# VH-VL binders against Cytochrome c oxidase assembly factor 8 (COA8): the designs that were tried, part 120

Target 1, 167 residues: Cytochrome c oxidase assembly factor 8 (COA8), of Homo sapiens (Human) (q96il0)
Amino acid sequence: APERGAERRDTAPSGVSRFCPPRKSCHDWIGPPDKYSNLRPVHFYIPENESPLEQKLRKLRQETQEWNQQFWANQNLTFSKEKEEFIHSRLKTKGLGLRTESGQKATLNAEEMADFYKEFLSKNFQKHMYYNRDWYKRNFAITFFMGKVALERIWNKLKQKQKKRSN

## First folded at step 13 (VH-VL)

Design ne36 (from nd4 with light chain E55N; framework fv_ebronucimab)
Fold by ESMFold2-Fast, scan of step 13:
Structure ne36 (fold): chain C 167 residues (1-167), chain A 122 residues (1-122), chain B 111 residues (1-111)
Amino acid sequence: as target 1 above (167 residues)
Amino acid sequence: EVQLVESGGGLVQPGRSLRLSCAASGFTFEDYAMNWVRQAPGKGLEWVSGISWNSGDISYADSVQGRFTISRDNGKNSLYLQMNSLRAEDTALYFCAKDSRFFLGQGYFDVWGQGTMVTVSS
Amino acid sequence: QSELTQPRSVSGSPGQSVTISCTGSSSNIGSGYDVHWYQQHPGKAPKLLISGNSNRPSGVPDRFSGSKSGNTASLTISGLQAEDEADYYCQSYDYSLSGWVFGTGTDVTVL
């Protein structure tokens, strides 16, 4: 009998889930949310005649996407770990087990969790401030290059029209 | 062949200025962040300053903040370090190092120069 | 300056394994920033040995390996050889400094 293998999602070194865009795509493709960061990755279409300027813009966007994916994957992991530790600590203090009588995970109410959220946000405030600063710096550069690529495409369109009339 | 060559080092008196240069070849200089790293005789590596591919992000070690200025000329494939108000503790071999990325903080240093020696002494 | 902490020296005989630790803080390794390793022979420039915690550049033997957990990274050299006698530095990025930090350096001696 023919053997069977399961197709699985692979993760890149940064923790981003791997997936493939449609084969006949002529534009960028947005994928499903990444397992770790919960952000939707953009898979960039590479045209056969990509200009050096277009290639540079794509690489800048890819690098920034990887940076964003890694930041949020690490933040989500830290949040989940610290949340679980907080819940376990509070349940132990109350003399309760980790599971309810029905076998579900024991949880804290919204009022009890408010303390955790406040502490987590306060603790991570400076980290997020530095992230926002760097995010703006990256996006200013990308926006500037998007403008350059747009101007190049306009020039190429004009040149193509002139060539078409000459031929 | 990818190469970085530093120059401009020498003997200088405390309080004076010196300008270091780093000439890059064999790669697209304008696509990478660049860094200066120093090493005092018999001591470890100390990062001094970094500059992103487009000069849009520049950062300095606290020990040199306000005294040193990093700059780059992508048209000349060159990196510079203007060192003002030099102190004896600035005595070190200064390396030019290429980042693997456009922006600071995400890559690693994949190419290093041989260094240029700066001696601050009266 | 906030540096990453490494042991000053490590020694071994040919064929043995040695491990070098690199300990950071919450603003660098502890925040998930990758750790890179450099090898420096006397009188020479540093050379990239390990990138992104565990990746070996072309030309680096399999006997060099890296790992990271929490705020600590490790470089392991298995099958130690005479040419491994060098200084080793870890490196990470620190968001609060907006800059790179190097380890204090470890001298590996092959006896």
Scores: ipSAE 0.640, ipTM 0.852, lowest interface PAE 1.3, mean pLDDT 87

Design ne37 (from nd4 with heavy chain F102Y Q106S; framework fv_ebronucimab)
Fold by ESMFold2-Fast, scan of step 13:
Order: structure tokens, then sequence, then C-alpha cells
Structure ne37 (fold): chain C 167 residues (1-167), chain A 122 residues (1-122), chain B 111 residues (1-111)
């Protein structure tokens, strides 16, 4: 089913099962940083008595996490690729080889790399601005639903407390 | 069965207004972003507008920005497109399309209606 | 107006393979946004054919396959059949437009 597929994806976000949620987990579990996005995945715990409202909140959070993971995996790949191209281009311009006399990979100093970081940030400014806008839209909706779930839980606890007291 | 049914199309003169509706059934309408896509006779698909599950995010194609307004009523499982200041270039079959996600930009269109024809002519 | 570039038409004989390219820019496919494909028969609504670059929805034959590299995505139809004669559209998201963009469309003719 779709729900079983989603659960499998949540437990193995990178496609490599190097880690698993704790067997006795009754809370959301935070995993190690993903190899590609460098973000820590949240493995969502599904309560046996999950309300429709709680399920909606979890699904909104899961979709947002997947979107966020994909964005940063792609951004990190692009950064690494363009960084290598920049280093190779600058070394060629200087008349230097890609390797030192000892066979080690040639590098640029921090001052030279500052040019790359400035170019990368400038080139990706609009992309990051749109990412931030969408991030805020998603988190506004999630925060609103977190509030609704909190109110539902408070109401349910008050009802149960009154019932227990009267019994 | 999962279904989208458009209505409200017709013949209208340039400069006038028209309101399209899309009735959804067979799925939890409030859980998905919705989109309008048009296709002029003999031409390709053009995305017109999209709205997120809770109306918190709305976007328009540049060609319709300021003239068209997308809206939804989750209680009625309905999507709307208010089209003002219509032009001959707006003549097209208008499709209602369901997004696979809650939010705009991360999904795909998994359910399409049959479309409603809008003809703008004098 | 469509923003992703596709060939106007491709043709093949039954049993052959055809490939349709879809070329975008840095604000859509080039930024890592997924490419989706739709099939449209004359007088019919579009139908989702490929989602997320290469995933087939239930009911879509495995003759249809998708791929993406850099700014370009491709749809390949192997074992071409008469029923595959249709228009095919790619789609991606464009962050600078804050909206969806479709390809120019490709007419597939089965000879």
Amino acid sequence: as target 1 above (167 residues)
Amino acid sequence: EVQLVESGGGLVQPGRSLRLSCAASGFTFEDYAMNWVRQAPGKGLEWVSGISWNSGDISYADSVQGRFTISRDNGKNSLYLQMNSLRAEDTALYFCAKDSRYFLGSGYFDVWGQGTMVTVSS
Amino acid sequence: QSELTQPRSVSGSPGQSVTISCTGSSSNIGSGYDVHWYQQHPGKAPKLLISGNSERPSGVPDRFSGSKSGNTASLTISGLQAEDEADYYCQSYDYSLSGWVFGTGTDVTVL
C-alpha cells in the first residue's frame, strides 16, 4: 500500500540502511546526518490511537522533510561540483597542475576560495530566497496544526481527568 | 471513483468575466494542492494557476496575473477560477488538475478533469 | 506559453523505440526539480505517464521509461504500439516563476 511504502521510505531516507530506529521507540527518532543533504532525518513514531488531526500534522511534516532533504541534497551536489570546476579553472589559469609534486591534490588558499563562495552565493541568491519563502509557508502551516493538535490533547486530557475523578 | 468535473465555460466577449468551477469527488480534497491548466485549440498545455491545500499559497502564470483569481472551498470539495478582463488569447479548454502534494512545487498532477471550453470572441 | 523545449514530432514503426527529449533551464530542471510526463490522446484529458523523473504509476506499461541528466530529461517508449500515438508533454517546477512549466509537446506518430 502507499502508507507501507511511506513508512519504508521514512526509515531509509538515503536508500542505504546504515541505521535503524530504536526497537523500543515510542517517540520520534532523530537519525544521523544524511550523506547527501547533511540533514538529520526524523523517523516519525505513529501512535496506535493517532487522531485524524495528528495524522495530518505528521504527513505535513513528512512531506516538508522530504522536500527539504531533496533541496539540500541537490544544493550540496551542485556546490561540490562547481567548487571542483572553480579550483581546476583557477589552477589552469595559474599554469599549475591538478596534483602537487608529491602526488597530492592541489588546493587554493582561503583568500582564493573566497571568490568562489561569493560567486556561488550570488548565483544562488534567488534560489535560496524562494527556498526560504516556501520554507516559511510550510512551517507556518505546520505550526498552526501543532497548535490544533496541542489543544485537542489538552481537551482530551481534561475530559479523561474529569471522567476518572467522577468514577 | 476519483474524479474532477469542470463547469462554467462558454462563449464570452473580450473584456468580460467568466467563473469556472471544478467539483472533486472520490478523494480527500482538502489534503491536496489544486491547479488550473489550459490548452488553446491545437496548441500545448499551459499552467494557469495553483493553490495549496489550505489556500495559504497561491501562484499565477504571468499571462493571467492580475486578471484571474483562483480559490477553493474545502467544505464543498470545489475549486474556482474567476476570470476577468478576458482576451481572445484566453480562448482554451480549461482543465482542473489535482496535485499529489499538500504544497505547490513538490508534486505532480495525478488526476485531471475533462476540461471546460472557454471561447473569447466578438 | 510553454518553457521546456521538446521536438515537435517523432515517429517510429511498431516494435521500435523512440525517445523524446525535454530541455529546461537553471531555474527548473537544472536546479534539480523533478520532471513528469503526460500522455494526451486526441480529444482526451492528459494522463500522468511518468512521475518523479522515472516512476511509473500503476497501469502504465514498463515500455515507458524516463531519465534526467543536467538540464535535460528523456522519455523512451520501447516496443512502440499503435495506441502510443498521442501527444507527450514534460513538466517541471520553476522557482523563478513560482509555478509549473510544461514542454512544447511532442506528437508521436506510429507508422
Scores: ipSAE 0.553, ipTM 0.811, lowest interface PAE 1.8, mean pLDDT 87

Design ne38 (from nd4 with heavy chain F103Y Q106S; framework fv_ebronucimab)
Fold by ESMFold2-Fast, scan of step 13:
Structure ne38 (fold): chain C 167 residues (1-167), chain A 122 residues (1-122), chain B 111 residues (1-111)
Amino acid sequence: as target 1 above (167 residues)
Amino acid sequence: EVQLVESGGGLVQPGRSLRLSCAASGFTFEDYAMNWVRQAPGKGLEWVSGISWNSGDISYADSVQGRFTISRDNGKNSLYLQMNSLRAEDTALYFCAKDSRFYLGSGYFDVWGQGTMVTVSS
Amino acid sequence: QSELTQPRSVSGSPGQSVTISCTGSSSNIGSGYDVHWYQQHPGKAPKLLISGNSERPSGVPDRFSGSKSGNTASLTISGLQAEDEADYYCQSYDYSLSGWVFGTGTDVTVL
């Protein structure tokens, strides 16, 4: 049935797809690839007794996911637009129409496309370097909070054992 | 009551140093990135510097890079801007602004101070 | 230094609508970074007016709305009122500068 295990899709103000897991879930859920970014979004489970540290970690992970999805959605759109413009430009230079006489899209061969790919990679090198830098910084913060949450959980377990023994 | 209060501004000669402070209250200071924004008399807003929640990420505008140093003390709920080698073009009202996120680059400035005036003149 | 381009001024009569554009480049708005808007009355600190392209903070009237398409964002003020006379600034993040950039600012005059 469509509603059973149904996924809700919505578009965020930033252009990022939203989703929800099946009605009841006690764990994080991974959705299908986003149409624009081609990345699988994660819907984070929120425990009813979530600690402040767990909340900080979850919000950082959600924020990083949104940032990552926006980056790749924009990168994929830019690639597609520039690829189409390149093909059209080269076809005009060759005196060819945008469609073949059979009505199919006119295409360039691999040798001709190699120039586009080399130019695109070179042009976007700095953009990818900045992305990698920011990705590294975000992962540092996530790792730090993961460590703090782990220590909190260990401390809580020790507290429970101590309380049990003192009884 | 969420608020930011800047202090430390004044009249200084070119080439001198000045240190600005921003006192935060009404929110968990250590959970948010903080920024300095300036506005020259009759001009628009210019972002100066930003610092993440734990000082792990710091950025500066090209116009102040190498001369200004942003820092924070989470235990005192305070943000600082050490301004060295001041120039006439640094004359501006300096605002402290709270980021909506604890890391730089993904948020907006939801709380602003009233600003502290820095005048660099002989 | 202001990086995002806004018109210097826009004007309207009470009850009319005005729209302020904010144009960026490939390293900021064109790369999908959100646009935020701030309102500044003379002698006052800026106040957040619109966050994340179109979200209104608590206390901001619904006559203020934002949108974004490509490398341009817009702030629309419907039902213009005398109290809307102020300077308006857009803001986005620039990954090549590793920092925020503000718009050149727009002075809204209510005639």
Scores: ipSAE 0.000, ipTM 0.586, lowest interface PAE 11.4, mean pLDDT 83

Design ne39 (from nd4 with heavy chain R101K; framework fv_ebronucimab)
Fold by ESMFold2-Fast, scan of step 13:
Structure ne39 (fold): chain C 167 residues (1-167), chain A 122 residues (1-122), chain B 111 residues (1-111)
Amino acid sequence: as target 1 above (167 residues)
Amino acid sequence: EVQLVESGGGLVQPGRSLRLSCAASGFTFEDYAMNWVRQAPGKGLEWVSGISWNSGDISYADSVQGRFTISRDNGKNSLYLQMNSLRAEDTALYFCAKDSKFFLGQGYFDVWGQGTMVTVSS
Amino acid sequence: QSELTQPRSVSGSPGQSVTISCTGSSSNIGSGYDVHWYQQHPGKAPKLLISGNSERPSGVPDRFSGSKSGNTASLTISGLQAEDEADYYCQSYDYSLSGWVFGTGTDVTVL
């Protein structure tokens, strides 16, 4: 399958104006935060007359979004798991249970949690560095294609104006 | 029909150079990262190098870094591997493999060529 | 370069189930990178068997299944058939190498 994920909206074929239902947008829309990555996904609208450059830009953006979602979902899961393990380990070292007498979840103070955050950041330093490098490369390519699409749209508008003046 | 066809392999002396080519057909070549993978006789698969759809990201295995150069020509639907300073341990069948994604590291290799044999011997 | 660790060989009788493990490190499988599996018959190119830990490409029988937990991925072949006799390789991405790593390979023999 060449396209994945983007559900089709019923739109008019060539020669008829685009139809946009009142409950659904004919534009890109932002969804709720993903449960694992906590990032809001962009759902891309695909117009019937999408140019090859516009299609490539959209696909580059979709692929980068998928990559970014996967990275942060995995990172957040790892953070949550290691944080819980750290808290449980420290509570056992202190001879404390996982719950207080009031039934609330036992917790560590800010100074103790700072140790975990420093250790986690140090451990993941290289991974985040490589993420930033790749994120930069992807966004550079996307920005370049945004420029190409913008130039295409300007050129098409100029061609339309010239044709209109001639007629 | 989606296919990859490697060429350029042969017998070459240590220290010399060889250039491999991979001709792609049946898909939009410029939309996918491409990779070279090698397999020494009777041994396992070893990833050699990869190049993103626009040549903006290129990576090499440590064993070939500084000696091999990967490149692509999207207008010709072709992938290349320039191999310099060849060593006996570079002897292998060299496969061209198509990535499922534009960028390196996110996809999988869904199309493979049949390979071209490189033998480095005096 | 470091490779992903697989058993050298596994064997089974026709109709039996076999499982191949693939163990990586924190810079690849342990960092959440997907594991892909390839099947290679003697004298032929590798063929994609499982993508994204557990997805089967069109034409791959459902008796092939994949899973991943922590630093380890597994390929299970149920209902072994003679034509399953081949080499199997796992693959993942390693961020510290900025490249792909393959498993050491497993030879499956159907006795």
Scores: ipSAE 0.697, ipTM 0.874, lowest interface PAE 1.0, mean pLDDT 87

Design ne4 (from nd4 with heavy chain L104W; framework fv_ebronucimab)
Fold by ESMFold2-Fast, scan of step 13:
Structure ne4 (fold): chain C 167 residues (1-167), chain A 122 residues (1-122), chain B 111 residues (1-111)
Amino acid sequence: as target 1 above (167 residues)
Amino acid sequence: EVQLVESGGGLVQPGRSLRLSCAASGFTFEDYAMNWVRQAPGKGLEWVSGISWNSGDISYADSVQGRFTISRDNGKNSLYLQMNSLRAEDTALYFCAKDSRFFWGQGYFDVWGQGTMVTVSS
Amino acid sequence: QSELTQPRSVSGSPGQSVTISCTGSSSNIGSGYDVHWYQQHPGKAPKLLISGNSERPSGVPDRFSGSKSGNTASLTISGLQAEDEADYYCQSYDYSLSGWVFGTGTDVTVL
């Protein structure tokens, strides 16, 4: 039988998905969500005659993706650990066990959990502020370079037209 | 031959200015963030300032904020540090260091210069 | 003032192992930022020794290893050699400073 889509390979050092595009692909493609960040990685198509400007755009997008995945993987792990610690602490204070009579994890009600969410958001406010600032800076740079690549392609088409006319 | 060469250091009086330069060769300078790191005699390393590949993002250590200005000239493969209102505590060996990334904060310093000595004394 | 904390000095005999700790805060190592290590011999520029918590650049011997857990990173030098006598610095990014922080530095003496 024909291959079931993409062959698995080790991907970037960032630890993104092991899937790669189909061998004959000439397009970017989107992988499955990363286990830790829950973000879908983009696997970039590299044309055989990629210009230096196109290479810079691709590298900026790849670095931004790696940065974004690392940030959210760390945030998700921190949130999960602190949430569990908070629940255990509050249950201990109430004299309750960590499990219900049915053997399921004991939880706090919405009012009690509101204290944790408020504290977590407050504690991480500056971190998220700096993340948003850097996210905007990176996306501005990417958008700017997308424009430059578009102009380069227009210029190259005009140069080709001029060369043909001069012949 | 990937290398960074600092220059411009010397003896300067408190309150005066000095400009440091860093010449890069052997790599595509415009593709990487650059940093200045200093080390006072017998002391540890202190990050001073960093600049992204396109000068679109610049940051300073609190100790130099408002006094020092980092800049780069990608056409000349050069990094600069303009130091104003110098203080005795600015006395240090100043290193130029290359980041492994376009944007700072997510890489490491893979190439270092030999440093240029700045002495602020009367 | 937000410098990463390292022991001032560590000593060992040739062939022994030594470990250098690097302790940060919630705005740097505690937020999951990678820790990098640099080796500096007297009168020389720092040289990258470990990148991304545990990766060795080409040319760095296997006896150097790095790890990170929570707010603390560690550099372990096994099979100490005379040439390992140097200063060692950890480094991480601090989001509150929008910049890099270095460790206080550790002087390794091979007795």
Scores: ipSAE 0.185, ipTM 0.688, lowest interface PAE 4.6, mean pLDDT 84

Design ne40 (from nd4 with light chain Y95W; framework fv_ebronucimab)
Fold by ESMFold2-Fast, scan of step 13:
Structure ne40 (fold): chain C 167 residues (1-167), chain A 122 residues (1-122), chain B 111 residues (1-111)
Amino acid sequence: as target 1 above (167 residues)
Amino acid sequence: EVQLVESGGGLVQPGRSLRLSCAASGFTFEDYAMNWVRQAPGKGLEWVSGISWNSGDISYADSVQGRFTISRDNGKNSLYLQMNSLRAEDTALYFCAKDSRFFLGQGYFDVWGQGTMVTVSS
Amino acid sequence: QSELTQPRSVSGSPGQSVTISCTGSSSNIGSGYDVHWYQQHPGKAPKLLISGNSERPSGVPDRFSGSKSGNTASLTISGLQAEDEADYYCQSYDWSLSGWVFGTGTDVTVL
């Protein structure tokens, strides 16, 4: 049976690589781009007096970041594998080797690569549409909770000022 | 004790309606997505519907879309499934299942109820 | 709704190893979604056996192991015991259905 390498894809491992902020950091830290997703992770500082509302917001943000990282890690892996398969297939059709005379990876011209990009985007259109839908649902919830946390902090400051005036 | 208890099943005629309930205890219900899964006698598991922690994301299997409505009441730690226009093919044991995550599609089902039997027959 | 494909049944003798395959498509396992496994004894609710492709919940013996590659996941039961006689279901998420899909189920018989 013909080998169907283009239909055989590896997926990113469950859970993408993460980096830790310096040990004594008391702030949120933005890490370097993840190897698979190319997205910069946020490492959340957990304050000692975190409210239940603040904890829920942080957990929602952490879960959404993990989801987003995994989606793009898998998408980038799929893109890279299909791109290599496309290049190898086209070079074979032209009777060319996979390496140049200098030993570097052989490449296709811009016109041929444009065909690949158009096909890839068309093929993945529905998947990206569903991703965007879910991204908006998650960010609506996060934005709503950011507002609730902000109001909680304002209200707590007002309560403290009121108590200070009563004393 | 972490527990899910389903109720509301029974014998109903085709075309009628039935409402299932699932009572949750022993965990923070409002922090997790919830799902309904059914199993026809002697058959496999079929996911029916899911709802995210805040009801902001709801999804249905194609077989029940437009007929069933999932809902939750976080203040009462309860999940519901309103089943309309019932068909013989809806005959199954209906399980309530807890997701491990806030949102649909990212977790696994770590807690299951015992199920409630729905029989659709004349 | 598209379901994940499992063998209908597998059998083995006590002490042997059996493997159950779970094959999906490009919209579920092939898109990188994790595969979870559930064990169901007759008359009982399903119980989580393996989460996130290979993680064992507390209380699950190390005889049970999971793996995933491409669009196929596998559950392996080593040192098969009489109490392993049950139905086994894989599960993954399908973005095109915006929902969960279960495997067709595999009946494990210990002879």
Scores: ipSAE 0.706, ipTM 0.879, lowest interface PAE 1.0, mean pLDDT 87

Design ne5 (from nd4 with heavy chain L104Y; framework fv_ebronucimab)
Fold by ESMFold2-Fast, scan of step 13:
Structure ne5 (fold): chain C 167 residues (1-167), chain A 122 residues (1-122), chain B 111 residues (1-111)
Amino acid sequence: as target 1 above (167 residues)
Amino acid sequence: EVQLVESGGGLVQPGRSLRLSCAASGFTFEDYAMNWVRQAPGKGLEWVSGISWNSGDISYADSVQGRFTISRDNGKNSLYLQMNSLRAEDTALYFCAKDSRFFYGQGYFDVWGQGTMVTVSS
Amino acid sequence: QSELTQPRSVSGSPGQSVTISCTGSSSNIGSGYDVHWYQQHPGKAPKLLISGNSERPSGVPDRFSGSKSGNTASLTISGLQAEDEADYYCQSYDYSLSGWVFGTGTDVTVL
């Protein structure tokens, strides 16, 4: 497990380099996995001259990340809680204690756990279907704006080249 | 000042049509999902319809599905509700409400209009 | 069910605390969707009171607080004031409806 203090640097990953970049990075950087969602957040670099299209793309990406993080944090919490409740219920039905002789948590065999996974999957199928639909809608919008930003940057470069030739 | 102003309400006979408008000002209209919410006299709030920032996602309450059509014109900062085949039970004050997000299901309604009254009676 | 269930009315004296419950189902509150609360005075449009289960918008007194557990959310008004007499509505998103659902509404009376 990495030392938390070592990752307190507000700089982009540098591989083996010990160089400390300027406080403000010139690109996006990726954080450690969230404790609950287990997803790595992206921290977005904001250019000083960010265009309206670039700002809208960044906001769409930030909103989608927040939505995705919240969804998976809730699903992971629900899964863990229901799994624990299922195990405790089945152990009680068998007349078994919650702990083994070694003090470890008592567990169910693979066949019994398969019942839980089947029920959980069936119960959450519709919710995951709607999640996938919304995931695609969000990513199509983001891809469309990525295209708009790319075209804007190409046009600006062409404009700059034309001006340089004129001068 | 951030505001929403509804218009187009009135007295209409059953089976007829009416179009409501909502004019937005003071914020970047094209960046937010928009909603219609109604309230029958002396009753509670009922969500009617919503539309995402780009019109790519539209949804309706079961009670109005197939009869009402939501639309927006981002160039005019305006939201619309086309109401067809009106019924007595559609009688209500119709509010325009701004979502806090581009897409549905993640935000909340942070700005509301004053409402426009629709009365459906013979 | 298309609506979240709230008590019809709640009453209290000035300075008391009152709590309004909002009960949903597995397709909305039970799936982890946030609950928002709106306050509506007679003849006025609803006003956002609590967002994202427990967050207060700028200008909302800290007497108002929200919480959520399982299928139920609660709005608590502490130090009840005469101006708190209004209708209160909870709201959440329902994935099976692909839309918003409001609570049945609660009338708060200050005795």
Scores: ipSAE 0.583, ipTM 0.805, lowest interface PAE 1.7, mean pLDDT 86

Design ne6 (from nd4 with heavy chain L104T; framework fv_ebronucimab)
Fold by ESMFold2-Fast, scan of step 13:
Structure ne6 (fold): chain C 167 residues (1-167), chain A 122 residues (1-122), chain B 111 residues (1-111)
Amino acid sequence: as target 1 above (167 residues)
Amino acid sequence: EVQLVESGGGLVQPGRSLRLSCAASGFTFEDYAMNWVRQAPGKGLEWVSGISWNSGDISYADSVQGRFTISRDNGKNSLYLQMNSLRAEDTALYFCAKDSRFFTGQGYFDVWGQGTMVTVSS
Amino acid sequence: QSELTQPRSVSGSPGQSVTISCTGSSSNIGSGYDVHWYQQHPGKAPKLLISGNSERPSGVPDRFSGSKSGNTASLTISGLQAEDEADYYCQSYDYSLSGWVFGTGTDVTVL
């Protein structure tokens, strides 16, 4: 019998869990692991008098986090999907059902699963190498701007000391 | 207003060189990855080259690798494409495009110029 | 080398719906990279239509929608209008190229 229901619109998430940090936060917050990426999101505190350079650093860190979470959410999803397909294919080849007599999911032994892991890692080796290069480039940029922000803060403190001396 | 304006296109003989420029305004040019995209008459879009905010990461399409050089001058808010050893197959409208993500890019192209026509013919 | 595959043309009548497919490979769409869509009217520069598989930029009507599954992305134009007659291109990042790949392009004709 066909089921009738309301039309549902589903906007696919990036794989990042929406975590609400405590109100009146004055520091960066680390949330629980995202369901898909398994990475802990960081919520960045925005000071009232954020300099343009500080804003630039924060936005770069936010974009890097989003990029990193998207990569791992997709990687984990692909791993889970291919793992499930591998298990089902091997059980089918053996003439076994997808469930045991107890109603639990049927599984493969460690030796058979090792074959899947080796195949998956081999297949994705090149992709992971390119990811690592991009990750290093992004972290270099973040480190560079962190250094610039530190120098700006030192310079501002020096300027304040000189101004107090003359007043 | 956010704007990209290409220049430097023209008619050039095979084997010669041409330099394209792209002038950016209305955004902080030094913060974004930039790209060149071309379109041959009546054909589709082809990505040509990309450059990160600090010129530390540069890539090219296989079809232009070794012949074209992308560069930028953040002090002048300008992007360049030096095209050497030009071929008839390089005939296209060349667009300048801005990446939506800061610094290293890998977003989408949110701002495009109107393009500059390069015709390689004898 | 690699290019995303689109149909050369699709057509529909005003008020109808049309869908454009975009098929990639394991180094781009198949690796989970987002698909973006651009609209290009004759003699004009491309304009961003859909970003991140399904997000609409400000000013883009809700008649335009995007989706992605596996190696294929789709752009759907509902309530087709005369001004939708244009070329449409998909785009994704390709890690093996360390750069971008565009679709072959689709010409939408409003009958």
Scores: ipSAE 0.499, ipTM 0.773, lowest interface PAE 2.5, mean pLDDT 85

